# VH-VL binders against q0aze0: the designs that were tried, part 188

Target 1, 268 residues: q0aze0
Amino acid sequence: MKIILVNNRFKENTEKKAQEIAGQLSALNVEVIIDNGLDEPYAGTVDFIMVLGGDGTMLRAARRYGQRAIPVLGVNMGTVGFLSNIEINELAEYLPLILREEYSLEARMMLEVAVFQQQSLLTRVFCLNELLLRSNSPRMLSFALEISGQKLEPYRGDGLIVSTTTGSTAYSLSAGGPIADPQLDAFIVTPVASHIINKRPLVVSPEREISLHLLEEREAIIGIDGQIKMDFGAENRVLIKRAPHPLLMVNLKAKPFFTSIDRSLQRQ

## First folded at step 7 (VH-VL)

Design G2 (framework fv_oberotatug)
Fold by ESMFold2-Fast, scan of step 7:
Structure G2 (fold): chain C 268 residues (1-268), chain A 126 residues (1-126), chain B 107 residues (1-107)
Amino acid sequence: as target 1 above (268 residues)
Amino acid sequence: EVQLVESGGGLVKPGGSLRLSCAASGFTFGDYAMSWVRQAPGKGLEWVGFIRSKAYGGTTDYAAPVQGRFTISRDDSKNTLYLQMNSLKTEDTAVYYCTRDLYYTSSGYRPYFDYWGQGTLVTVSS
Amino acid sequence: DVQMTQSPSSLSASVGDRVTITCRASQGISSWLSWYQQRPGKAPNLLIYAASTLQSGVPSRFSGSGSGTDFTLTISTLQPEDFATYYCQQSYDTPLTFGQGTKVEIK
């Protein structure tokens, strides 16, 4: 069995803990690759991905490996979040189940984001939470949104979020979007500080294609999962669709989403 | 939208050969493993074989009944999957479906078939 | 090879009924099981994968459960379009194998 351990180089003790876990797994005849985010993603084949950290580390793992249809387990290192399934101090208890593949999988949709300069593809990236289009200056944006070729009335405001259901509790929530069951596949389209009173969040089929472009030259950026930022101008177009493969998240113990989010909202 | 369209089926005599094609559209064909699954008239589904994407080695595997007689290949530039069938037997009579395979792991072939073509009928008789 | 056995081979039901189909593997296959629906004269379509995960676009009346050797597909309130043959499929080991099918017929 070959496992990738993904850790966060910016968190205390995570590299040391990754090495300890790698030693434990090697003693069980498991080949281990450590990915701390500094190098290119491991290009070889693997059987399992173990993410050591909080939600941010999981988002990076999903971007790097989510399209390979490999089981991904979130192991919490002390940060409360929605994407971890077990705590680090529970790992030894659950290792036998992992090695025997005695766990359930939950598929989480991902976005495929393609950015063009006119007709030329500049980049193609995948993400678990969302794409954010936002103004990079005090001036509001004027932009066009098309859903499966249907042109909506122009948007005016600070930006727009196109989110997965998993991302419904991230930036989309802060911008007034709904909380969505992550087991459902849908795009959530949430305006950011719209100057148009009747612009509401939209929940649309994941089979839809969403495109965005600026109607006026402005300083804007595209953000991907809060981790990748790129300049976006009137010469650019972005196309968003459901990614070919979902992220396959490992469930070793019950973690009811709705009670977790309810608790989180009460204490925030 | 994802579409898979099979062609090339027909009547062939025992010992003959036939090549099936599957034209894919609506997705990045080269990113996916692909399989052939067949169904004899009035019977259940039987996996024939698969081919991995080039990123995962481009390797093939076959069910025992067709091993050595059938060959699966792909042309990513044409978004087309092929099944070359040689030394055909009456037991090969079936509707042949091409499928898009979603891997559970890249090191192990543990797929589920999320899209299927409409099928093409191959009849092997004298 | 991993052998997949479905029960029953056929059943008769009425619209609105709760229908349960079972699938048994000859050895442990963890959660590496999918369910497919095939309507007469049509290609199969994926309903459930990883034993319990509903495929996008599939109605919520379909659900899957089980692990190891025993698996169940449930249709909570049968609709007219659900009269079809259902197949389980293991992906734990090659060769990939399907159950023999369960035909859901009108009572």
Scores: ipSAE 0.000, ipTM 0.501, lowest interface PAE 13.0, mean pLDDT 87

Design G20 (framework fv_bermekimab)
Fold by ESMFold2-Fast, scan of step 7:
Structure G20 (fold): chain C 268 residues (1-268), chain A 124 residues (1-124), chain B 107 residues (1-107)
Amino acid sequence: as target 1 above (268 residues)
Amino acid sequence: QVQLVESGGGVVQPGRSLRLSCTASGFTFSRYGVHWVRQAPGKGLEWVAAISYEGSNKYYAESVKGRFTISRDNSKNILFLQMDSLRLEDTAVYYCARDLYYDSSGYSPYFDYWGQGTLVTFSS
Amino acid sequence: DIQMTQSPSSVSASVGDRVTITCRASQGISSWLAWYQQKPGKAPKLLIYDASRLQSGVPSRFSGSGSGSDFTLTISSLQPEDFATYYCQQANSFPLTFGGGTKVEHK
């Protein structure tokens, strides 16, 4: 068995903890690759991915490895989040189940984002939470939104979020989007500070293609999972569709989504 | 236009406290990690402190640990640096600076926008 | 802490010259490095991030290279507005650290 341990290089002692866990796994005849973010993603075949950290570390792991259809387990190391399944102090208890492959998997859809300049593909990236289009200046944007070739009336405001259901509790929530059951697959399209009265969030089929482009020259950016930033101008177009593979999240412990989110919202 | 404007600098006595502020405008402040970077007169840049966009993660240079506290008020778009037990070695222009990537977990802290700086000096 | 050593501390150059500035990390930092330009009395300006990625609005005569511990900033054909002090910065781990700076001055 070969496992990738993904960790956050900016957290104190995170690499030391990853090395300790790698040593324990090696003693059990498991080959371990440590991904602390410093190098390119491991290119070889692996059986399991263990993410040590919070939601941010899981988002990075999903972008690097999510399209490989490999089980990914989130192990929380201090900060509470929505993407971890067990706590670090529970790892020893659950490790035999992991090694015996006695767990269930939750499939979480991902976005495929392609950014074009005229007819040229500039970049293609995957993400678990969302794409954000926003102004990079105090000036509001005027932009076009198309859903499967259907042209909507122009948008005018600070931007737009296209989110997965997993991302419904991230930036989309802050912008007024709905909380979505992560077991559903859908795009959630949430306006950011729209100047048009009654521009509401849209929930659309994940089989649809969404395209965005600016209707006037403005300085704007495309953001991916809050971790990648790309410049976006009137010559650019972005195409968003369902990624070919979902992220396969390991479920070892029942995590009640709705009661968890309800309690989080009561804390203001 | 993205703007960061520092204030609160001035002349201070050694051992005293001073609080710097940085007011942000022209972007969604609550979505960016922000930093304090200082520069002593005629010297190079020295990173001082950072705070994540949500405010939960704070980082400090060894020279200021235990003396300086970074904080933010996302409702008012203001970054703070509380400087306690000030030393002559803290004499510098203090800049606030924004992370290049928003909603960042601190994986790639680079500074695409900086304020104009505020000077902290000591009286004789 | 990761120590960043820049060389040279100053370089005298003429308009049209190729200028090369180097930055060495005391330990491996992968590609987590940025370059900044600072003019007297002004805040620094980001030129390059991720060791080799050019920031939007920065002229193409600026380029960065390197990985691991050794990094280079190159200005292919120095222009009058390029006389300034340049700093490298590692973004591998906290605390973040800057190089000591390289002043590009008139010959």
Scores: ipSAE 0.000, ipTM 0.415, lowest interface PAE 14.5, mean pLDDT 86

Design G21 (framework fv_bermekimab)
Fold by ESMFold2-Fast, scan of step 7:
Formats: C-alpha cells, structure tokens, sequence
Structure G21 (fold): chain C 268 residues (1-268), chain A 124 residues (1-124), chain B 107 residues (1-107)
C-alpha cells in the first residue's frame, strides 16, 4: 500500500505529526509520500491520499490528485470546515479501518476548465469548488454566456461564478447562490453584482458545456477555487465541463451536511 | 533553499534614478510571478509592482506609475525595478517576493518567499 | 483601490492568551485575502492565504476566517515567538493592498 500525506501546514506541529504518521505507516509496511505543496504533484501510482489540514488543503489536493480516482480522506487539524471527515485525535482509532479498506466513498463532482487563446488550448485545470470570472479593474464586464451552444442575452456586471454543488457553500453562497446538496451533480451559475435585474442563479445539468468570453476588451481574471488566478481578455475563451472523474471522498464517520451549514449560517 | 536576494539600494538625491535587482535561486524562476513590496521606516507594507513569468504583464501601484519600471531576465534569474524621478516618499526597504503558486500559467498573489530587503534612502 | 482596514492597531497580550485581529475590505474580495507576520528587522512571513488556508511552516494555533469584506486572524494560544506585527493583504485585484498592521506586544 502506498499513501500520499498532503499537508499545506508545514509547521513544527503539523510537519511533526505528518512525520509521526509516516513512521507509523512505514512500520506497517505502507510506503508514504509527503506532499507539502512545494513541488509538483507526485507522479506515481498510490492507493490512498490523506489530507492533513483544512478545506484549503483539500482544495489543493483535489486539484492535484482528484482526477486519479484515488480515495481521499480529510483529517481536520483543529480548523473548522466542510471537507474533512475525522479529527486528527481520531486518526489512530480509524487507521485500522483505512488499512483494511473498510470505509465508504462519497463522489464529489469536479469542474474541468479549459482556457483557449484564439483556437489554441492554453491550459486545462480541474477544481472542486468553482470557477470565477471577474473584472481585474473597477470597470464592469460585458460578457457572453453559452450553455450547450445556446447563447444567452449578454451579461453586464462584476462577473460570474460557475460552481459545483460542493462549491455551493463557498463563493457562490456569498454572491447569492443557493445551497445545494453535495450529493447532487449540477452546475450552479451565479452572477456577481449583475446590472441586469432578471439575471438569476441557474442550476444546470452537469452534462452541459458552459462557455464564457468577453464582449469588449477589459482586464479580467479567471479564478479557480480562490487559489489560482489567470488573466482573461477578449482574445480568450473558457470552456467548462464536468470533469471525467469525481473526487472520491472517504467516509469513516457521519458528518451531517445540513446541520453543519445551518449552524454556520446562524453564526454569520 | 529558495532564496531571493535584493541589491542596488543606497543613498540617493531626489530626482535621481536607481535600479534594484533581485537574484533568485533554488526554484524555477521563469515559472513564477514576482513582485516588489516596500516598507517605509516605521510604517506598513506597500505593494509596488508585479511582473508575469514571461514579462508580458506588468502592474504598478498608483504612486509609482510612470516613474518605476519592472522587468526580469529569466536567463539569469534576476528581477529588476528601475526607479526614475525618485521622491522623498520613496524612502523604504524594498523587498522582492514570489507568488505562492505557478499552476497552469496562473498566478496566486500571496507571497510565500521574500528577500531580505534593500534600503533606499536620501542624503542628509 | 481597495482599502484594507485593520483593527486594532495594537494589542497587549500575555503568553497563552487568545488574540483576534480583524481586517475589513472597502469592497468584496471573496476569499482573496492573506495574513502575514513580521518581526522587527525581518521580512514578512506568510501565515494564511485564501482567507483560511494555513501556509506550510505555520503553527496550527493560527487560523483565518471570513469571506467577502470581513476577515479575522486568530491566535488561539499566544506563544513568546508570536509577538510581532501582523498584516492582511487583498489579492482580489490590482493594485494589491495591505492593511495598516496590528502590533501584538507584551503586557
């Protein structure tokens, strides 16, 4: 068995804990690769991915490894979040179940984002929460949205979010989008500060293709999961599809989504 | 192992020019957006300028637009800041800093590594 | 330009205390916010990025929260090495802007 330990918190506490866990696993004949975010993703085959950290660390792990159809376990290190399943102080208790492969998997859809310049593919990225199209200046954008070749009336405003159901509680929520059951597969298309009153969030089949391009030259960006930006101009086009593979999240412990989100919203 | 080392600071007269350099080592410099951030004595941080990994995109703070020029030489792993028409309010320690990520031609303007800084000040 | 306002400008604390620092953006910045620690005579160190993601090398006692315009940095149990000045930074749009800083000092 080969396991990747993903930690974005290389601090004495987290790095020490990662090394401790790696030593424990090695003693059980498990090969361990530590990914602290400084290098390119590990290119070899692995059987399991353990993410030590908060939601941000999980988003990075999903972008790096989510398309490989490998079980991913989120282990909380004392920060609250939606993407972890167990706490670090519970790991020793659950480790035998992990090694015996006695757990269930929850599939979470991901986005495939392809950015073109003219007819050439510039880049292809995957994400768990959302793509954001947004102005990089005080000027509002004018842009075209097409859903499976159907051209909608032009959008005018600060931008647009195309979100997974997992991402419904992230930036899409802040922009007025609905809370979606993460067990559903759907795109949520949420306008950001639209100047057109009747532009509502849309819930769209994950089999659809969504394309975006600017209708006039503006400084804009494409944002991915709040972690990566790419410059976007009138010569660019972005195509968004459901990614070929969902992120396979490990369930060792029941974590009730709806009570968690309800509690979170009341704190705001 | 990742290092950014600034040089070129010193004592100048108002209205003069100065060029700062930042030498990078321990990472693939050409794959990162890099920035200049300054800090006046006893004051807070002020972002100055940014340059994309190929040099095609450049951004500046309003206070330096038209006076400062950011550039880079990827063959030598060096970042430059050409400072023209220097003013007393440009007195600061100047840091170079790199973006956190280089995924897929994108940028993540969170600064994970900084240089030690180089001081620009004016003669008494 | 997006204006970043930090509160308080200084706070006096003892080892073991919980310290909370707040940062407000003049407009919505989603989660495009970072927190830095700076010790006298040293370059800043990244603590938190994307509002809540803890940077490698940073102790778990540091945490970030918030979205949109209001953000918080929390130090759950202050240690001797944490006496420093802390800055927030918006990464939403150019020009990039920093908060004015919060100095965490000894009682």
Amino acid sequence: as target 1 above (268 residues)
Amino acid sequence: QVQLVESGGGVVQPGRSLRLSCTASGFTFSRYWVHWVRQAPGKGLEWVAAISYEGSNKYYAESVKGRFTISRDNSKNILFLQMDSLRLEDTAVYYCARDLYYDSRGYSPYFDYWGQGTLVTFSS
Amino acid sequence: DIQMTQSPSSVSASVGDRVTITCRASQGISSWLAWYQQKPGKAPKLLIYAASSLQSGVPSRFSGSGSGSDFTLTISSLQPEDFATYYCQQANSFPLTFGGGTKVEHK
Scores: ipSAE 0.013, ipTM 0.503, lowest interface PAE 7.9, mean pLDDT 86

Design G22 (framework fv_bermekimab)
Fold by ESMFold2-Fast, scan of step 7:
Parts: C-alpha cells; sequence; structure tokens
Structure G22 (fold): chain C 268 residues (1-268), chain A 124 residues (1-124), chain B 107 residues (1-107)
C-alpha cells in the first residue's frame, strides 16, 4: 500500500507529527510519500491520501491530487474545519479501518479552470472551492459573463465568484451567496460588490460552461481556492467547467454538515 | 492600492493589556495570511504571530505564547493582536504584514506588503 | 529555531560600488529565504523571495543567490536610494526568523 501524507510544514508540530506518522505507517509496511507543499505533486500511483492539517491543507491536496479518484482523508490537528473528518488524536483508533478500506466515500465536485490568451490555452487548474475574478486595484471591473453560450448583460463591480457547493461556505458566503448542501452538484455564481443592484447569485447546472473576460483593460486577478493568484487582462478569457473527477472524501465518523454550519452561523 | 494600517499602539504600564488592529484595503483580505512583526527601537525585525486566511491556523513566537492572541475579522478586513501581561521587552513598533496565499508550492510566509507600524511603549 | 546570521553588520560604500551581504542559516532551508530593505522610520520592503526571485518593481541591480545554508544579496552598482538596512528572513519553518540586519552607509 502506498499513501501520500500531505502536511502543512508551517503549522506548529505538523512536520514532526508527519514524520512520526510516516514512521508508524512504514513499520506497517505502508510506503509513505510526504508532500509538504514544497515539491511538485508526486507523479506515481498511490492508494490513499492522508491530509494532516486544516481546510487550507485539504484545498491544496484537492488541487494537486483530487482528479486521480483516490480516497482523501482530512486529519485535523487543531481547530475543526469543514473538510477534516477525524482529529489527530483519533488517528490510531481509525488506522486499522483505513488499512482494511473500511470507510465510506463522499464525492465532492471540483472546478476545471482553463485560462486562455485569445485561442491559446495558457494554463489549466482544478479546485475544490472557487474561482474568484477580482480587481487588483481600487478601480471597478467591467466584464462579460457567458453561461453555456448565453451572454448576460455586462457586469460592473469588484468581481465575480464561481463556486462549487463545497465552496458555498467559503468566499461565496462572504460575498452574499447561498449555503448549499455539498453533496449537491451545482455552480454558484456570486457577484462581488456589483454596481448593478439586481445582480443576484445564480445557481446553475454543473453541466454548464461558464466563460469570463474583461471588457476594459484593468488590473485584475484570477484567484483559485484563495491559494493561487494569476494576472488576468483583457486579452485573457477563462472557461470554467465541472472537473472530470470529483474529490473522493473519506468518512470514518459522522460529521454533520448542517449542524456544523448552523453552529457557526448562530455564533457569528 | 494595497494598504495595511495599524492602530491601537500607545503608552502602557507593565502587566496591562493592549489590543492592536490592522485594517486592510485594496485586496481580498480573506484570501491572505497576515502576520505581526515587531522591531524594538534601534534593533532588528522579530516575527511575533501569524494567522491563516481562514483563521483556523495560528502561530506564535515563543516569547509571546500564552500572552498574545492573534485573530481576524474577514467581514471587516481587520487583523487583531490582543497583548496581555505586557512586559518592558515588548516595547517595539508593531507592523502587520501580508504573506502570499498558498501557491502551487504550498504556504510561502514572506511579506510583499507591510503596514507603517504602530508604536507600543511603556511609561515609568 | 533556525538562527539567521548576517554579515557584515554594517558596510561603508559609495555610489557605483558593488555591495555584497551574506546570510547564513543554522540549518538547511533550501531556497526559502527573502530579502528586505528598510529605510529609517519606514516599513521594510520586499526585494527578493525564494532566494533569487526578484520582486516586481525592484531594480535589476539587486540579485540574490545561494541555497541550503549560505545566501548572498548583491547590489551591482549602488545608487543613492540604496543606503538602508537589509534583512534576510527564512521561511522554511516556524518560528519565522530574521537576520540581524546589515546597514549600508555612506563612506
Amino acid sequence: as target 1 above (268 residues)
Amino acid sequence: QVQLVESGGGVVQPGRSLRLSCTASGFTFSRYGVHWVRQAPGKGLEWVAAISYEGSNKYYAESVKGRFTISRDNSKNILFLQMDSLRLEDTAVYYCARDLYYDSSGYSPYFDYWGQGTLVTFSS
Amino acid sequence: DIQMTQSPSSVSASVGDRVTITCRASQGISSWLAWYQQKPGKAPKLLIYAASSLQSGVPSRFSGSGSGSDFTLTISSLQPEDFATYYCQQYDSFPLTFGGGTKVEHK
């Protein structure tokens, strides 16, 4: 068995704990590949991905490995987030189930983001939460949104978010988007500080293609999961589709989404 | 334009508390990690604390652990540093600084933008 | 903790001089090192990240080199606005640590 252990090298005690876990797994004849974020993603085949850290570390793991259709388990070392399933102090209890493949999987949709310069593909990236188009200056953007070839009236404002349902509780929520069941497959399209009063968040089929381009030259960025930023100019176009494979998240214990979000919203 | 503006510094008595704030503008605050870095008069830079863009991960220098608490309010674009049990050795200009949000190589906590600093000093 | 040692603590130079500042980490940090410039009464400004990558808007006379434990910042032809204090910072692991600084002064 071969496992990738994804860690956040900068979280206090995370690197030390990752080495300890790798040693434990190796003693059980499990081959361990450590991904601390510094190197390119491991290119070989693996059986399981264990993410040691918070939601940010899971987003990085999903971006790097989510399209490989391999089970991914979030193991939290601190504050419980939305994407971790078990705590680090529970790992020893659950490890035998992991090795015997005694767990359920929850499929989470991902975005495929392709950035073009005219007709030439510049880059293709996958993400779990969202793509953000945002002004990188105090100046408002003017941009075009097309959904499956249907051209909407031009947008004017600070930007736009195209989110998965998993991302509905991330940046999209802060911009006024709805909370969505992460087991539902849909795009959520949320405007950021729109000049047009009645530009509402849209919930659209995951089979749709979403296209964005600037109508005026501005300093803008494309942000991916809050972790990658790319310059975006009037010569660029972005195409957003549902990714070919969902992220396969491991469920070892009940972590109810609705009670978690309800608790979060009632306290803040 | 990207701006970070610190406030809340001032003159304090040893053992008391201060709360520093850093207000961010010109960028999507919720997508960046933010840090406190201090500099004692005539001395070098010393990293104090960090908070991830999600607020879930917090890091502290050993000299401030248990006394300082870092937090953020992404709805208001504000970073906080609650400083309890202040000591004379905490005298410094406190800067807030933005790191990159995660890239393809992972977390990169170096600082592309800094605030102008707020002075924390002690009266006799 | 990773200790960062800068040398020299100060250097006297004239406009047009080549200035070299070194930074040594107490353990290997790969290329995870940044360089900052700080003028009196001002916040630090990022010059270089990942040991050798020049920050956008920074003049090409600034360059960084090194990997592992030994790093160098070079100013190929010192300009009047370059008289300042320079700091290295490792970002290989927490706690983040800075060098003690190198003051570049007029001869």
Scores: ipSAE 0.000, ipTM 0.405, lowest interface PAE 12.6, mean pLDDT 85

Design G23 (framework fv_bermekimab)
Fold by ESMFold2-Fast, scan of step 7:
Structure G23 (fold): chain C 268 residues (1-268), chain A 124 residues (1-124), chain B 107 residues (1-107)
Amino acid sequence: as target 1 above (268 residues)
Amino acid sequence: QVQLVESGGGVVQPGRSLRLSCTASGFTFSRYGVHWVRQAPGKGLEWVAAISYEGSNKYYAESVKGRFTISRDNSKNILFLQMDSLRLEDTAVYYCARDLYYIKSGYSPYFDYWGQGTLVTFSS
Amino acid sequence: DIQMTQSPSSVSASVGDRVTITCRASQGISSWLAWYQQKPGKAPKLLIYAASSLQSGVPSRFSGSGSGSDFTLTISSLQPEDFATYYCQQANSFPLTFGGGTKVEHK
């Protein structure tokens, strides 16, 4: 068996734990590859991915490996989050189940984001939470949104979020989007500080194609999962679709999504 | 039971050659990086050479570059160190040691198992 | 090359004593440090890896601490079998380098 341990090199605790876990796994005849995010993703065949850290580390793992249909387990290192399944101090108890493949998988949809300059593809990236279009200056953006070829009335404001259901509790929530059951497949389209009073968040089929472009020359940025930033100008267009493969998240113990989010929101 | 057993040491004349061997048992040798570490009588530990599990990557201490060659035979579970142009400064007990991690990408190893060592010394 | 400076070179101690050994790297190595114990005529034995992770089978009286460039090995209550030479080793980059060793001797 070959396992990737995803951690953050700049977090001493996660680097130390990755080394410790690698030692334990190697004693059990398991091959271990450590991915700290600084190098290119491991290109070889892999059986399992352990993510050591918070939601941010899981988002990075999903972008790097999420399209390969490999089971991914989130192991929390003490950060409050929604994407981990077990705590680090529980890993020893669950490790035999992992090695015997005695767990269930939860499929989470991902976004495929393609950025064009006219008809030329500039880049293609995948993400678990969302794409954010935002202004990079004090000026409002004017932009066009098309959903499966249907042209909506122009948007004016600070930007727009296109989110997965997993991302419904991230930036989309902060911008006034709904909380979505992560078991559902859907795009959530949430305006950011729109000056048009009747621009509401939209929940649309994951079979839809979403296209965005600027109507005026402005300084804008596209953000991916809050971790990748790209300049976006009037000559650019972005196309958003459901990614070909979902992220396969390992479920070793019940995690009550609705009671957890309810408790979090009562304190906001 | 994990075992590493060195052999091939002995008394040699300066300028001559020796080949050391390390036979591994009790684990999947072909999946571990392995090392040679030496210790001069009454002195400290000095890392000498390393070879990756597949045999394609080799590393050497500056003091032995161009004179020593590390190699392995995964079909027989044997690690080798070919020592050419031997000098009095090469007098030491030579240990073989394995990486702590089963396979390692981008990180240097720790040594969890060591052999008993084999002595290389010189006649006057 | 990363130079590992270990101190003291020797320490005289009695059973029950707390013993502290220090290791300093010439550049930052994060937590990529191990400690080994060596008894006369024997091969070294791994005690601690990743600066503070105790190797399986090693008594809990041994502990490691530190990060970056400064590291410490502590034996909280010295036992008769602990009289030995101790070495630190950086695992950050090739060539791998060891400290000069610290001999823990009977008073």
Scores: ipSAE 0.000, ipTM 0.427, lowest interface PAE 15.3, mean pLDDT 85

Design G24 (framework fv_bermekimab)
Fold by ESMFold2-Fast, scan of step 7:
Structure G24 (fold): chain C 268 residues (1-268), chain A 124 residues (1-124), chain B 107 residues (1-107)
Amino acid sequence: as target 1 above (268 residues)
Amino acid sequence: QVQLVESGGGVVQPGRSLRLSCTASGFTFSRYGVHWVRQAPGKGLEWVAAISYEGSNKYYAESVKGRFTISRDNSKNILFLQMDSLRLEDTAVYYCARDLFYVSSGYSPYFDYWGQGTLVTFSS
Amino acid sequence: DIQMTQSPSSVSASVGDRVTITCRASQGIDSWLAWYQQKPGKAPKLLIYAASSLQSGVPSRFSGSGSGSDFTLTISSLQPEDFATYYCQQANSFPLTFGGGTKVEHK
């Protein structure tokens, strides 16, 4: 069995913990690859991915490995989050179940984001939460949104978010988007500070293709999961569609999504 | 509009503790990573600590690791810096600052808004 | 830790001059670098992020360039309000580190 341990390179304690866990797994004749974010993703075949950290570390793991259809387990390091399933101090008790494959999998849709300059593909990335288009100047953006070839009236405002249902509790929520059951597959399209009245969030089939481009030369950026930023100008176009594979999240114990989000909202 | 206001600075004795606060307004505090940056009188900027928007990741400069603790209360829009075992070398104006990018995981942190600063100094 | 070395530590200039400030990282940081302006008694202001992206509201006379380990901030035509101290900051890795600063002062 070969397992990738993904940890946060910016937190010193997670490197130490990853090494300890790697030693324990090695003693059980499991081959371990540690991904601390410094190198390219491991290209070989693996059986399981264990993510040590918070939601941010899981988002990175999803972008790196989410398209490989490999089980991914989120292990919380003591901080509350939505994407982890067990706590680090519970790992020893659940390890036998992991090695015997005695767990269920929850499929979470991902976005495929392709950025073009005119007709040339510049980059293709995958993400678990969202793509954000936003202005990088005091001037509002004017941009075009197409959904499966249907051209909507122009948008004016600070930007737009295209989110998965998993991302519904991230940036989309703060911008006025709905809370979605993460087991549903859908795009959530949420305007950011729209200056056109009645531009509401849209919930759209995941089979649709979403296209964005600027109608005026502006300084703008595209953000991916709050972790990657790219300049976006009037010569650029972005195409968003459902990624070929969902992220396969390991479920070892029940997590109360609705009660967790309800408590979180009471604190805002 | 966007405002960060530090408080809690003052005159302390070496070896004592002090807690700094930073109150945020005019933006959705819970969706931004926030930092403490200090500046000794007449000297340059020194990054001290950071906390991710959800509170799950905390980072510290080597000079303060083990002595300072960063935390946040998203329900009250307040950032804290608990400063233990204070040294003369900790004399500085302490600024709180937010990440430029909304919903940052700590990758590529840049500081678009800063507070006015709060002075921490020591009695002779 | 990534060490950020700024040069010069100070420069004397007149209004209308072109001012160039350099920043060198002790290891590669791609384009994850910011430039800040600080006036006496004030908090710093972000001028440039991601090495070359001009922050909203910052005059176009400010520009940034570079990648990897060598970076430059240019003020194409110095104005009276530009006399200040300038700092670079790497955003590639924690701990975050600033350059020592460059003071742009009157001749």
Scores: ipSAE 0.000, ipTM 0.393, lowest interface PAE 15.5, mean pLDDT 85

Design G25 (framework fv_bermekimab)
Fold by ESMFold2-Fast, scan of step 7:
Structure G25 (fold): chain C 268 residues (1-268), chain A 124 residues (1-124), chain B 107 residues (1-107)
Amino acid sequence: as target 1 above (268 residues)
Amino acid sequence: QVQLVESGGGVVQPGRSLRLSCTASGFTFSRYGVHWVRQAPGKGLEWVAAISREGSNKYYAESVKGRFTISRDNSKNILFLQMDSLRLEDTAVYYCARDLYYDSSGWSPYFDYWGQGTLVTFSS
Amino acid sequence: DIQMTQSPSSVSASVGDRVTITCRASQGISSWLAWYQQKPGKAPKLLIYAASSLQSGVPSRFSGSGSGSDFTLTISSLQPEDFATYYCQQANSFPLTFGGGTKVEHK
């Protein structure tokens, strides 16, 4: 069996704990690859991915490995989040189930984001939560949104979020988007501080293609899962569609989505 | 414009070594994963090896594992394939090719640009 | 390893014909598939990536479809410059693997 341990290099405890867990797994004849974010993603075949950390570490793991159809387990290191299934102090208890493959999987849709300059593809990335188009200056953006070839009236404001249902509780929620059941597949399109009062969030089929481009030259960025930034100008276009593969999340322990979100919102 | 130019091919004897080079120009070489793909005379394409943008991850076809080593020099925009213990079945035109996406956070092994190829062949 | 099977191995066609080439993966690869065109003595050229995305500069008569294990490349109206060998390639996992090729030749 080969496992990737994904951790956060900037947290002292996570690096030490990752080494400790790697040693324990190696003693059980499991080959371990540690991914602390400094290097390129491990390109070999693996059987399982264990993410040590909070939601941010899981988002990085999803972008790096989510399209490979490999089971991914979130192990929480103490920060409350939505993407972890078990706590670090529970890992020893659940490890035999992991090694015997006695768990279920939840499929979570992902976005495929392609950024073009003219006709040239500059980059393609996958993400679990959202793409954010936003101004990188105090100036509002003017931009065009197309959904499956349908051209909407121009948008004016600070930006736009295109989110998965998993991402409905992240930036989209803060911008006024709905809370969505992550078992549903949909894009949620949420305006950010729109100048036009009647612009509402849209919930659209995951079969739709969404295209964005600026109508005026501005300093803008594309943000991916709040972790990757790309400059975006009037000569750029972004195309967003459903990623070919969902992220396969390991479920070892009941974690009811609705009671978890309700508990989180009560503390706000 | 984007160019990949292979060199180092030639006639060798079985059991010897050869180093292929691929020089990149017209793009930021250090931001792309790059690959070696070969084609035996009259046969189809066979993927040989890959190296990630920063050189930290390397992959090899089973037929070449332990004999070939892929490496890169990002300061000189050069990709290498060190071929040791060469066999007659290694006879092929060797192409270098790049991943499709600029500065991807992973692999995008759709090859939009290829070199012209360099021939590796054998004499007795 | 993922085996890629192309059919047919060759097809005889005339200018203006619709040509269809199929590719089957030995396991599910989602949409991680590319199509290449290769002319004698030349390096391959990328036509289609991610199963259905047309590469910049490639004529619209080329299209790709399929997902999972079964994929199709279609040339809607064959042109003289389209006589070539076509290859599919899975991009899902290492080692990367190519189909055996389909030669499109003049009748």
Scores: ipSAE 0.000, ipTM 0.411, lowest interface PAE 14.9, mean pLDDT 86

